Miniprotein binders against b1l550. Designs and how they scored, part 14

Target 1, 279 residues: b1l550
Amino acid sequence: MRLPEELLERARDIHSEAPSHRIKLDRVGSFGLKVPVEFKGFLLLAEADVWVSLPEGRRGVDLSRQVEAIYELSNPPKDPFSLCREAAISLLEKLNYADSSGVSIRFDAPLQDGESLKYYGVEISSIASDEIINKIRVEILGMTACPCTAELIRAYKSSEIAATHTQRSLGILEVSTKAEHPDPDKLASIIERAMSSPLRTYTKRPDEGGLVIRSLSNARLAEDVVREMIHLFLEEFGHLPEDTHILAAVRSMESVHMHDIYAERSFSLDEIRKEISSH

## First folded at step 3 (miniprotein)

Design w21
Fold by ESMFold2-Fast, scan of step 3:
Structure w21 (fold): chain B 279 residues (1-279), chain A 83 residues (1-83)
Amino acid sequence: as target 1 above (279 residues)
Amino acid sequence: SMKRVRIEFTFDEENRREVLLFLLRLAIELAEKYGLTVIVVVRDGRIVIEVEGDPEAVDKFIEEVLKELEKRGVKYTVRVEEL
């Protein structure tokens, strides 16, 4: 059933009315939208959140216009970075009372893994106001091996390659910048190279043995992984604006414990360079 | 060899939001097209664009931005500074 459009002339414009309390809201929007995206030749199902700021004197946001903005840009499917940035700008064009807008898009990104694929997590956002700030978070699983247990077993057995426990570790890189979103594949590569070894979707026994030997020969603490991630990030992305903010973290799902180990560092490029150069 | 340029635009106050949103959109398109790093911000009432990359690409970026603004019939004053 569709009600007569003529009723719109008599209906109150609830959203434009004064609210019960004159309080500004930072984020009002449509969350959990399903949107198709095209990422490096793949058609993927992504999840999106869209929002705008709401001034103290306005009761509500035109939520239908928010959904319209992102869906108009999602058909045909396009790359999630362009979709994110263009939708954030489109929200401000459509909703003139808003001081700022934002869009977040989340999906699992395919990554070539020999003759198969593996997947890593990507979340991107763009926040538009009198500037645009782009944020990307990449999460990918890798393997770590404990150097402490390795050393103890090596002392006991007098072996060059000591037995130790291995576990999955989740590496995290998050970047906020006024420049374009960094390439998530490069961020994923940095994380994997910082680990004891990458994980594979599919291995034959000889390849599996090689990964285990690599991990055991490259044992690393969570703290080691975070420092290496930062080092590799600076080599690849040191050219970004000095006010670019980075979070580097690892969560190690310790195979010998009922709990996880976590290490992180957040910093701006300006901050970290001063720290490194202070010696 | 990398080139970095700062472009400062002054527009009539009544058109500032419309022009800002247009320039944000255009900067995204041209940055991707030419492989450039582009930042657009408002400072001291002016729209400031900083563009960095290959010199030929930077020059094409500036040319296209100015051409699109002229196409829209927008009145502005501009200062260009190589950094």
Scores: ipSAE 0.041, ipTM 0.610, lowest interface PAE 7.5, mean pLDDT 85

Design w22
Fold by ESMFold2-Fast, scan of step 3:
Structure w22 (fold): chain B 279 residues (1-279), chain A 83 residues (1-83)
Amino acid sequence: as target 1 above (279 residues)
Amino acid sequence: SMKRVRIEFTFDEENREEVLWFLFRLALELARKYGLIVYVTVKDGRIVIEVEGDPEAVDKFIEEVLKELEKRGVKYTVRVEEL
């Protein structure tokens, strides 16, 4: 049964009350919301988190206003970047006690792969205060081949074709900037180009053989892949503000080990340019 | 005034990726044609399509999807649930 609306006039406004302890909270919100988005011509079901800061003197956040903020902007579905930015701004306007707001949207992005599709992971966020900070994280699987074992086998058999182990490797690029979100398809492309070869959804045997030979001929350590990702990132996105922060990482799911190999580098554009120029 | 329907498909695994790609493109095309919100996901080996919008448009969407699958001679089982 629906309780009478009149009861709201007599009930305590719990959210506006003083809390048990006067402590500011950084993020309070609605997490795991299902939101439709349009991405590059595809209609996708995304997962969203929305939050605001909560001042020390207020007991709770009006969660209904948070949900209203994102759903008003998601009907009809729009691109997740505009949705993310606009919802973060709307949260501050609707919840005037908050000093900051944030929105995070996650989805699997389709990428054309011949006549089929493959997918890569995307998470975007916008954090609004006296400025807006946009963050994007892209993760895509590729293939790597071990150069150490390749060299050992070449020494043993004097072969021109390297025999070595191959494995799936997860490439990761994360960018935090005051500019608009970078294009995730371009970030995914950078990751794939840095790998020994990309992975495919569908291949015929001759094409599969060619992909394997390509990978074996382009053997790379996880460390090599991270350095190449950084190099390619600077070629494509070196125009971003100097205080833009980047994380480049690779997690190699080693076929000859029970454990993974991991390599990463975090940097600002200013920092990396100075480092490269010093060599 | 809005209707939401979940459609679950089970296909022979031999052609699953080809059918998934076909259904995804078809769903996107029909969503734009009829002004519908459509989500396509894979859960527990089943292809799940959720469609939301005007009731008449949702019904046309479902009819067209099933018609195109029959046209291709694809063997499947389907469960349709109104949410």
Scores: ipSAE 0.000, ipTM 0.154, lowest interface PAE 17.6, mean pLDDT 82

Design w23
Fold by ESMFold2-Fast, scan of step 3:
Structure w23 (fold): chain B 279 residues (1-279), chain A 83 residues (1-83)
Amino acid sequence: as target 1 above (279 residues)
Amino acid sequence: SMKRVRIEFTFDEENRLEVLIFLWRLAEELAEKYGLKVVVFVIDGRIVIEVEGDPEAVDKFIEEVLKELEKRGVKYTVRVEEL
């Protein structure tokens, strides 16, 4: 049943009315939208959140205009970074009472690895106000091997390659910058290079053995992985603005424990350069 | 060979957001048109555009950005630096 259009002329414009309390809201929007994106030749189904600020004198946000803003930009599907930035800007253009807007897009990014296809997690956002801040978080699984147990077994067996326990570790890089979003494939590559070895979706027995031997020959603590990720990040992305903020973290799912080991460091480029240059 | 240029704009605070939105869209459109790498960001109250690519294309990019700002009647101060 569609209501008569004549009722629209008699209905109050609730959104434009004064609220019960004159309080600004930081984020009001549509969350959990399904949007198609095109990423490196793949058509993917992503999940998006869109929001705007709401001034103290206005009761509500026109949610249909928010969905329209991202929908118009997602048809035909485009790369998720341009979609994120353009949608955040479009929200401010369409909703002129807002002084800030934001868009967040989440998807699993495909990555070719020999004959295998594997996936890593990507979450990006663009927040527009009197500045535009772009944020990206990349999460990818890799393998770590314990150097402490390796040394004990080496001493016991006098082997050139020490045996030790290996485990899945989740590497995390998050970047917040006033520049464009960093390439997630480069962030994923940094994480994998910092690990003892990468993981694969499909391996045959000879390839599996090779990955294990590679990991054992490159044993690293979670703390070692975080430091190496920071070092590699600075080599690749040291050109970003000095107020760029980075989080580097590793969660190691220890095979010899019922709990995880976690290591992290948050920093600005200005902060880390001063720390490194002191020694 | 390749040319890289940094363009810094200073605008009145009142219209900074409106100009940022305009410049961001213009930079993206011109980057696609001329096959250039462009990044737009705000630092210390200035709108910064870094553009990289073919020298002739970079020069046309800069010319069109300034021309479009002039059409809008926006008051600005600009600094252009080759990197």
Scores: ipSAE 0.000, ipTM 0.267, lowest interface PAE 16.4, mean pLDDT 81

Design w24
Fold by ESMFold2-Fast, scan of step 3:
Structure w24 (fold): chain B 279 residues (1-279), chain A 83 residues (1-83)
Amino acid sequence: as target 1 above (279 residues)
Amino acid sequence: SMKRVRIEFTFDEENREEVLRFLYRLAFELLEKYGLVVWVIVEDGRIVIEVEGDPEAVDKFIEEVLKELEKRGVKYTVRVEEL
């Protein structure tokens, strides 16, 4: 049932009314919107959240204007970085009572893997106020091999071939910066290079054997992987502003335990450079 | 099993934007239905579409694209290559 439009003239403007309590809200918006994006030649279905700040004297947000802002900019599909930044700016323009706005876009990014594709997780955000902060989070699975068990087996039976357990490990890099979003493919590459070996969508038996041998020859603790990710990140992205914040983390799904192993480090570029230069 | 197909189109410049909008809309519908991944590359007056997904979804995509292009009277040449 559609109600007559003339009722709109007599209805109270609920959103503009004073709230029950004069409390500012940090994020009010539309979450879980489906939006198409074009990423490096791929058309992907992404999920978006859009929000604005709500001042203490206003009861509600015009949610229709939020949806309009992102959908206007998403047709035809464009790259998720431009969409994220432009939509955040558009939200502040359309909703003049807001002090800040934000947009977050999530999708599985395709990455060329021999003759097939593999996928890694990407979340891109832009938060607009008197400045704009861009955030990107990349998650990709890789393989780790345990150096502790390798050493124990070597001590037990001297062999030219190291034996140890291997497991899937999730590598995570998150970057918050006033500069443009880092290239997620480069972030994914950093994570994979820090691992004992990358994972693949499809392998033939000889390639599978080679992958296993490579991981066994390159055994790494979760702690080793995090340190290597930070080292590689600084080589590739050390030019970013000094107040750029990074989270590097690994979650190892231990094949010999009922639980996971986790290692992480959060830092600013300024902080980590001072730490490294003191040693 | 996954299927990947490369399709090449050559268009008159006047029709290119309308065809791209249509292809994106159709690809979006098929993404929701089948989980189809579409790579659209526009180079040197040619559109190259690479699609990867379930064989049924890929075949349906090709069939629907060609039917809709014919319906819209868009001039094109197609080369299909299974990868």
Scores: ipSAE 0.000, ipTM 0.272, lowest interface PAE 16.1, mean pLDDT 81

Design w25
Fold by ESMFold2-Fast, scan of step 3:
Structure w25 (fold): chain B 279 residues (1-279), chain A 83 residues (1-83)
Amino acid sequence: as target 1 above (279 residues)
Amino acid sequence: SMKRVRIEFTFDEENREEVLEFLERLARELAEKYGLKVEVRVEDGRIVIEVEGDPEAVRKFILEVFIELLKRGVTYIVVVREL
């Protein structure tokens, strides 16, 4: 059935109306959109959030214009970095009442793992206002081995050989910068190198033994891993603008506990350089 | 171990018949290619696709469906839901 024309003439423009309370909102948008992206030769199905700021005098956002902005730019599929930046800019152009816009794109990134692939988590964002801020978050699982238990066992057995428990640990690097997004493969590499050992998708018994031995000989606290991640990050990405903000974190899923251990540090490049140079 | 996903499409009336025929053919081809169980039906003016199988195969199915729809340049609203 067709709607009568009189209904359309009498319909209020709800979005343009004054709200019940004159309060600005920071983010209003369409979340959980499915968008294809091209990443390093792979066609991946990503999940996107798009949003804009909403001024205190306007009741709602035109959500159809938000969806239009990202879908127009995603056909044909392109790299998620360009899509993120271009869509954020397009949102401000299409929704002129907004002071800022943002786009976040999430996907599982393939990483070469011997003869197979493993996957790590990537979230890329661009936030547009009078400037563009680019964010990237990388999460990858690795292995850690406990140095405390290793030392207790060494003391008990009077042995030079360390024996201890191992566990999965999730490493996290998040970067916010006015420069281009850092390469997520390099961020994933930093996290894996900071761990006691990386995890594998497929492992034969000799290779598995090698990973365990590597972990045991390279026992690290979650605190050690975070510090090493920061050190390696500065070596690779110390050239970024001084106001670049980084979060480095590790969540260790302790095999001998009912709970996890978590360690993190947030900093700007300017802040960390001053801290390190004070020694 | 097995993954089941429901995809609901709302298309403009003008393109609905052509797109339904296209999606039925594509779903059949991809079901055979990836060894998936796929059902295509029309519910309440929406084209509904349910796909079931190996998680990686289901992911590839969904990706190829969206890529092919983008190539055709038709407008639609989509809802994807894991079951």
Scores: ipSAE 0.000, ipTM 0.150, lowest interface PAE 18.3, mean pLDDT 80

Design w26
Fold by ESMFold2-Fast, scan of step 3:
Structure w26 (fold): chain B 279 residues (1-279), chain A 83 residues (1-83)
Amino acid sequence: as target 1 above (279 residues)
Amino acid sequence: SMKRVRIEFTFDEENREEVLEFLERLARELAEKYGLKVEVRVEDGRIVIEVEGDPEAVLKFIWEVLEELYKRGVIYYVIVKEL
């Protein structure tokens, strides 16, 4: 039930008061908001976080204005890239005491998989200050096969397809750039191509056998997968600004261990090109 | 020193009984052939084989099991754990 507006005349404006300690805060906001987005012809229910910086002399943020900023821009639903950028700018305009603002939108993106759909994780962000930085993170599961065990078994018996253990691996590509967000479908494709094989939502036995044979014939270390992801990324997105920052990682849920194997590399485009050209 | 290995197979449930009988027979034959201690059991829908013996003999066992499955035209998910 809505309370009488006359109560606002008697209540203190807590947010405008001085804080107990004169300390700046980097991110203060509304997290876990549900917003509809339109993504490549699909209407999806996404989860959004919105935040602003809080100066040392102010006790709190007007959270109602944060929610207003994103909801005004989400009706009718629009693409999550435009929503992130426009909402981050709107937050900074509505909350003039803030030095910076940010918006993150997360959802599971549908991807055509034969006659069905599979899904991969997407997080899109925009951070606004005197400039705008756009970030995108894509995560998708694939399959890897161990080349060490494969080589040991092949050395024991000459064979074109060696037996080895397989496991699910999570591939991660994160891009931060002053340009517009990269296409997440292309990032997901890069990750899947770097793996021993992709995973499927639905397979018949002959197709499942083919998937396993593919992975066994294309055995890769976690380190191999990360290097291949970087190589493929540079082929597809090497045109982005030189100060674009990338994180490439894979987490292999090793079937022969009680623990996971993890490999990653972060770099700027300028940095990686100099490294590759030095050899 | 002695080597002990756990092999876990995931098969389509429809074929599991037939494959289990085949693997039990093959494991027994190979255990006798290579002088290995072998146990075959079903655990949470998977066929589990534990092999213990000389490292070279254990590797021969693993290879021949996988080769026989491959010859039958069916590829299965396999997990190999050192104990």
Scores: ipSAE 0.000, ipTM 0.089, lowest interface PAE 23.2, mean pLDDT 81

Design w3
Fold by ESMFold2-Fast, scan of step 3:
Structure w3 (fold): chain B 279 residues (1-279), chain A 83 residues (1-83)
Amino acid sequence: as target 1 above (279 residues)
Amino acid sequence: SMKRVIIYFTFDEENREEVLEFLERLARELAEKYGLEVLVEVEDGRIWIFVKGDPEAVDKFIEEVLKELEKRGVKYRVWVEEL
């Protein structure tokens, strides 16, 4: 059963009414929407949040128009970066009382790993107002090996490759820019190259031995990994606008401790170049 | 620098094709005036303007385009994105 449309003529327009208190809201929207996206030849199920600003004089947001905005653009499935940007723009078109809009899309990105696939986390957003700001966060696991314990064991026994503890470490790169979203595969590559070694979904014994040897021969502190990520980021993405903002971080799940080690640095491209040139 | 300018109308215009021709001519004139590379495309009901060159010249280009649209009384929205 569906109620007659004639009832709309008699019903109050609640959303257009004055609110109980004249307070602006920064983000009002539909969260946890499931949307299909096409990413590098894969059809993936992504999760999307869509929102708009709500002025102090309006009680509510037209949520049906928010859902319409993203689903019109997601059929047929398309590139998640274009979907993100176009949906943010479409929200302002459909909801003319809003001063700003935003769209966030999250998915696990497949990455070729020998004969199999591994996955890393991607979250992208576009926030539209008088300009468009694009944001991307990439998280991928890698391996780190402790250089301090390696040095102690090397001193205890003369060996070319010292034994040390290894652990999984989560690398994080977040970029906010007026330019297009950076390629997440390149961000994931930067993180993996900064680690002692990458992790694999599937390895045979000889390959596993190679990963361990690589990690032990390339022992790095969490602090070392963050600095290397920043260095590699500047080599690959130094062409982005000077006001581009970056967060580089590592969380090392220390195998010899009950706690994790965390290191991070946030910066703008302008800031970091001046810092590096001063030394 | 390279900037992408997205312009679209908030409601349909009977003379939409005339407005597009006008923007094509204006983009060509301003590209020559400011020494910029400009490409105008129409896709998904929106006008995409790609402009490349000196940052100050690009900003002047965008300002001039918006002034001309205001003179014509056309309802529009615009977003500028760095590429």
Scores: ipSAE 0.011, ipTM 0.517, lowest interface PAE 8.8, mean pLDDT 84

Design w4
Fold by ESMFold2-Fast, scan of step 3:
Structure w4 (fold): chain B 279 residues (1-279), chain A 83 residues (1-83)
Amino acid sequence: as target 1 above (279 residues)
Amino acid sequence: SMKIVFILFTFDEENREEVLEFLERLARELAEKYGLKVYVTVEDGRIVIWVLGDPEAVDKFIEEVLKELEKRGVEYTVFVREL
C-alpha cells in the first residue's frame, strides 16, 4: 500500500532540522547492503557499508540518496575497487552538507588452488574528503608450526625433522594509501608465503603429508610470520607513497593452548625504511 | 546540478611518478582556482582525475588540464557523468 503523494508535500523535512544536541557525527549511513560485484571474472555477492559525516547543525542524513548512489553504480556489476571510489565521490556530490564520505565492500575472494578454489577475506574501502584514501584488508588462513617444541623433540629423538604442534593461523595485511588499492591476490600470496605452509581446500593423502612435512620443516613463530610478511610486502609494494600505512598481523589458534597468540606491527613506509636503515 | 568528470591518462611506466606529481600539482592549483573538488587516483596503471562541481567551472578545469597535457604530449580519455 502506498500513501497519497499529497502527504509528502506536507511532511516536515526531518533530516534538515536542528538536532537535539549540536554534535558532529563522523559516520552516518547504510550498513550491510548486499551488492553484486565482478572480481577477476567472478560474479560475487558482496556486503557494502556507505556513510558520510554529519555536521553539528543537521539532524539526519538522506539515507535513500546513499542507497541510490551505490546501487546505481553497481548495476551492472563492476569491479569493487572502482565501485568504492566512484560511490565515495558520488556520495559527497549527492550529500553536499558532508565533509567526508566512505564506502567499504567485503567479500570472499576466490583463489585458484590446483584444480579447486579456496577463498580468502577481502575488505576494500575508499574514504573521500579533501583527498581520497584507499584501504584494503586481506585475511587468509595458513599453517604455522612451533619451532621451540620442534627443537626440543629433535634433541630428544636426534631427528632431522622434529615433531611439533601445528595450528591454523590467520594472516592479516591492511594497507591505507593515496594510490590505487594493492592487488588482493598479491597480498594473500605474501601472507601464505610468510606462513609455515599454506592451507588447501582439498588434499589427497600424499599432498596432505607433503603439506605437513613442509610446515614442520619451516617452523615459525607468529612473530616470525609478521616480520616475513613485512619483508615480502616491502619487496612487492615498496613503490607505494611514503605515507602509505600498513598493518601486518597474525592470530595463531594454538593447538596446545585454550587461547590464541597474536602479533602485529603498524607502520608507514617512511617509518619502516628509517628503522631498517638504522641497523 | 553538478558534473563528475573522469580524465584517464595513458603513460609510460618509466615516467609515472613524474607525471603523477605534475598532474597532482596542476589539479590542486586548478581546483582552488575554480572552487572544485578534485581527486587524483591511480587505477590499473592509469592516472585518473575525478573532478566534480559546477558544470561551467568543471568545463574550464577540463580545458586547462587538456591544454597542459597536449603541451606535454600525454594521451588521455575523458568520461563525463551528469549528476
Scores: ipSAE 0.000, ipTM 0.388, lowest interface PAE 12.2, mean pLDDT 81

Design w5
Fold by ESMFold2-Fast, scan of step 3:
Structure w5 (fold): chain B 279 residues (1-279), chain A 83 residues (1-83)
Amino acid sequence: as target 1 above (279 residues)
Amino acid sequence: SMKRVYIWFIFDEENREEVLEFLERLARELAEKYGLKVKVFVEDGLILIIVEGDPEAVDKFIEEVLKELEKRGVKYFVEVEEL
């Protein structure tokens, strides 16, 4: 609900007052906003956070201007990448006391899966100052199969038997770059191709058997999956700026244990190329 | 009181016809012998045999099928579902 303009003119401007303690704050803003976005032909309801830095001499941030910045750019709905970048820039223009601004947008991205759809997690952000840094995180579930148990069974039976335990594994790729956000569908594809097999939204038993057999025939450790993700990432996105930072990770929800296995590697493009070329 | 078993086989293209004829014949013969309902599917280089019936009969069927697959070095996976 709106307040009369005359009442707002007479109210004390709390936000511009001196604070109780002269301490800078890194992020002050509106979190958990619902915003419509258009993603690859789908109209989705995304969740957004918007924030700015607050200098030591100012008591508060004008939250209304933050909400105005993103909503004005979200009507009509647009792609979440442009919305993220444009809103971050708009925040600095609208809130001139801020040294930096940021916007984060989260949604479940649809991915064609035969005659149905499956979904994967996407979180993007843009942080603006005298430069702009774009970040994207993609998470998608796949299947892995244990090569250690498979080898033990083959050795025991003295035959080539594709038998081992399988489990759901969460693949994660996070990219931080001064270039535009990478295409999340390509990141999701990299993760799925690195796994023993992808997961499906719906399968009949024969199709389920095919996925399981594919996984058993392509058994991979979490460590194998992370290395393959990095290899595939470099093939697809090796052209990004050398200071681009990547996190590749896998969390394997081990079916034979009460705990998960986790493997990760963080690197810059410059760092990983030097490592690979050094032997 | 019913049991269903899914048996998946991986076969090489060079031996496809011979393996398929053998597995289809074996599956049908054993299903008839034990009075079991059997379905055979072939998709993308995989053979799936679904066998349904009395638990004891299904278990005997599985033992015979797996012995023959192991003897031939055929890769397989088994899933069991109690109905």
Scores: ipSAE 0.000, ipTM 0.109, lowest interface PAE 21.4, mean pLDDT 79

Design w6
Fold by ESMFold2-Fast, scan of step 3:
Structure w6 (fold): chain B 279 residues (1-279), chain A 83 residues (1-83)
Amino acid sequence: as target 1 above (279 residues)
Amino acid sequence: SMKRVVIMFTFDEENREEVLEFLERLARELAEKYGLKVWVIVEDGRIYIYVEGDPEAVDKFIEEVLKELEKRGVKYLVYVKEL
């Protein structure tokens, strides 16, 4: 049963009433919405969060208007960058009591890998206020090989290719900037190039052997991978505004331990350049 | 002369296993019917069907796959891309 719409005109507007306590809230919204997006020629089912700030004098947010705003902009499906930015702006315009608005969209991005596809995680956000801040987080699995064990085995057997343990490692790059979102495929490429070897969805036996040999010949600590990721990021994206903030991290799922190894560095472009130039 | 297409499916988690079994069987049957090279890949909760062959046969393959999924009433997102 659907109630007559004219009843809405007679009901109290609870959201516009004064709250029991005059406390501002930073983020109030609809979280976990399913929304279609078009990403580099693929139609993907993404998960979206939408929010606004709520002033101390207002009891609630018009949640229906939030959902309406993002769905209006998602039909037909568009790229998640434009959707994030346009929805955040639209929310601030439609909900004029809010000081800020935000939209986050999460999906697994397909990446061509020969005749197959592989996937990496993407989270894109836009936060609107007096200016717009764009955030992107990319996570992709790769392979690392331990140089310490490799050196020990080399000393023991003197083989041409050192034996060592290998493991899956998750590489993470997060960027917050006043410029447009960096291309996630380029961020994923940076992460993969910093690893001992990328992972594949499909390999034939000769190709699989080649990837393993490549990994063993390019053994890297998690700390090495983070430093290389930062170096490669600066080469590709050093042109971004100096107040751009970056997180570079690696989580290595160690095959010889019951626990993981984690390494990270957070920095602004201004900060890292001063640090590098001091050496 | 030869057409290559990838069909990407995203399904609700609870139905994924049953739908995968159905799609693998359907893809094999239609590949034989239309004389196409077809392979199915499952990665990170998504199903990829790669199809290669005569353009008209590829188009018929895609049409039949989508038609059979509609009959099952399964909720999905689909994207078809020429390679």
Scores: ipSAE 0.000, ipTM 0.141, lowest interface PAE 19.2, mean pLDDT 81

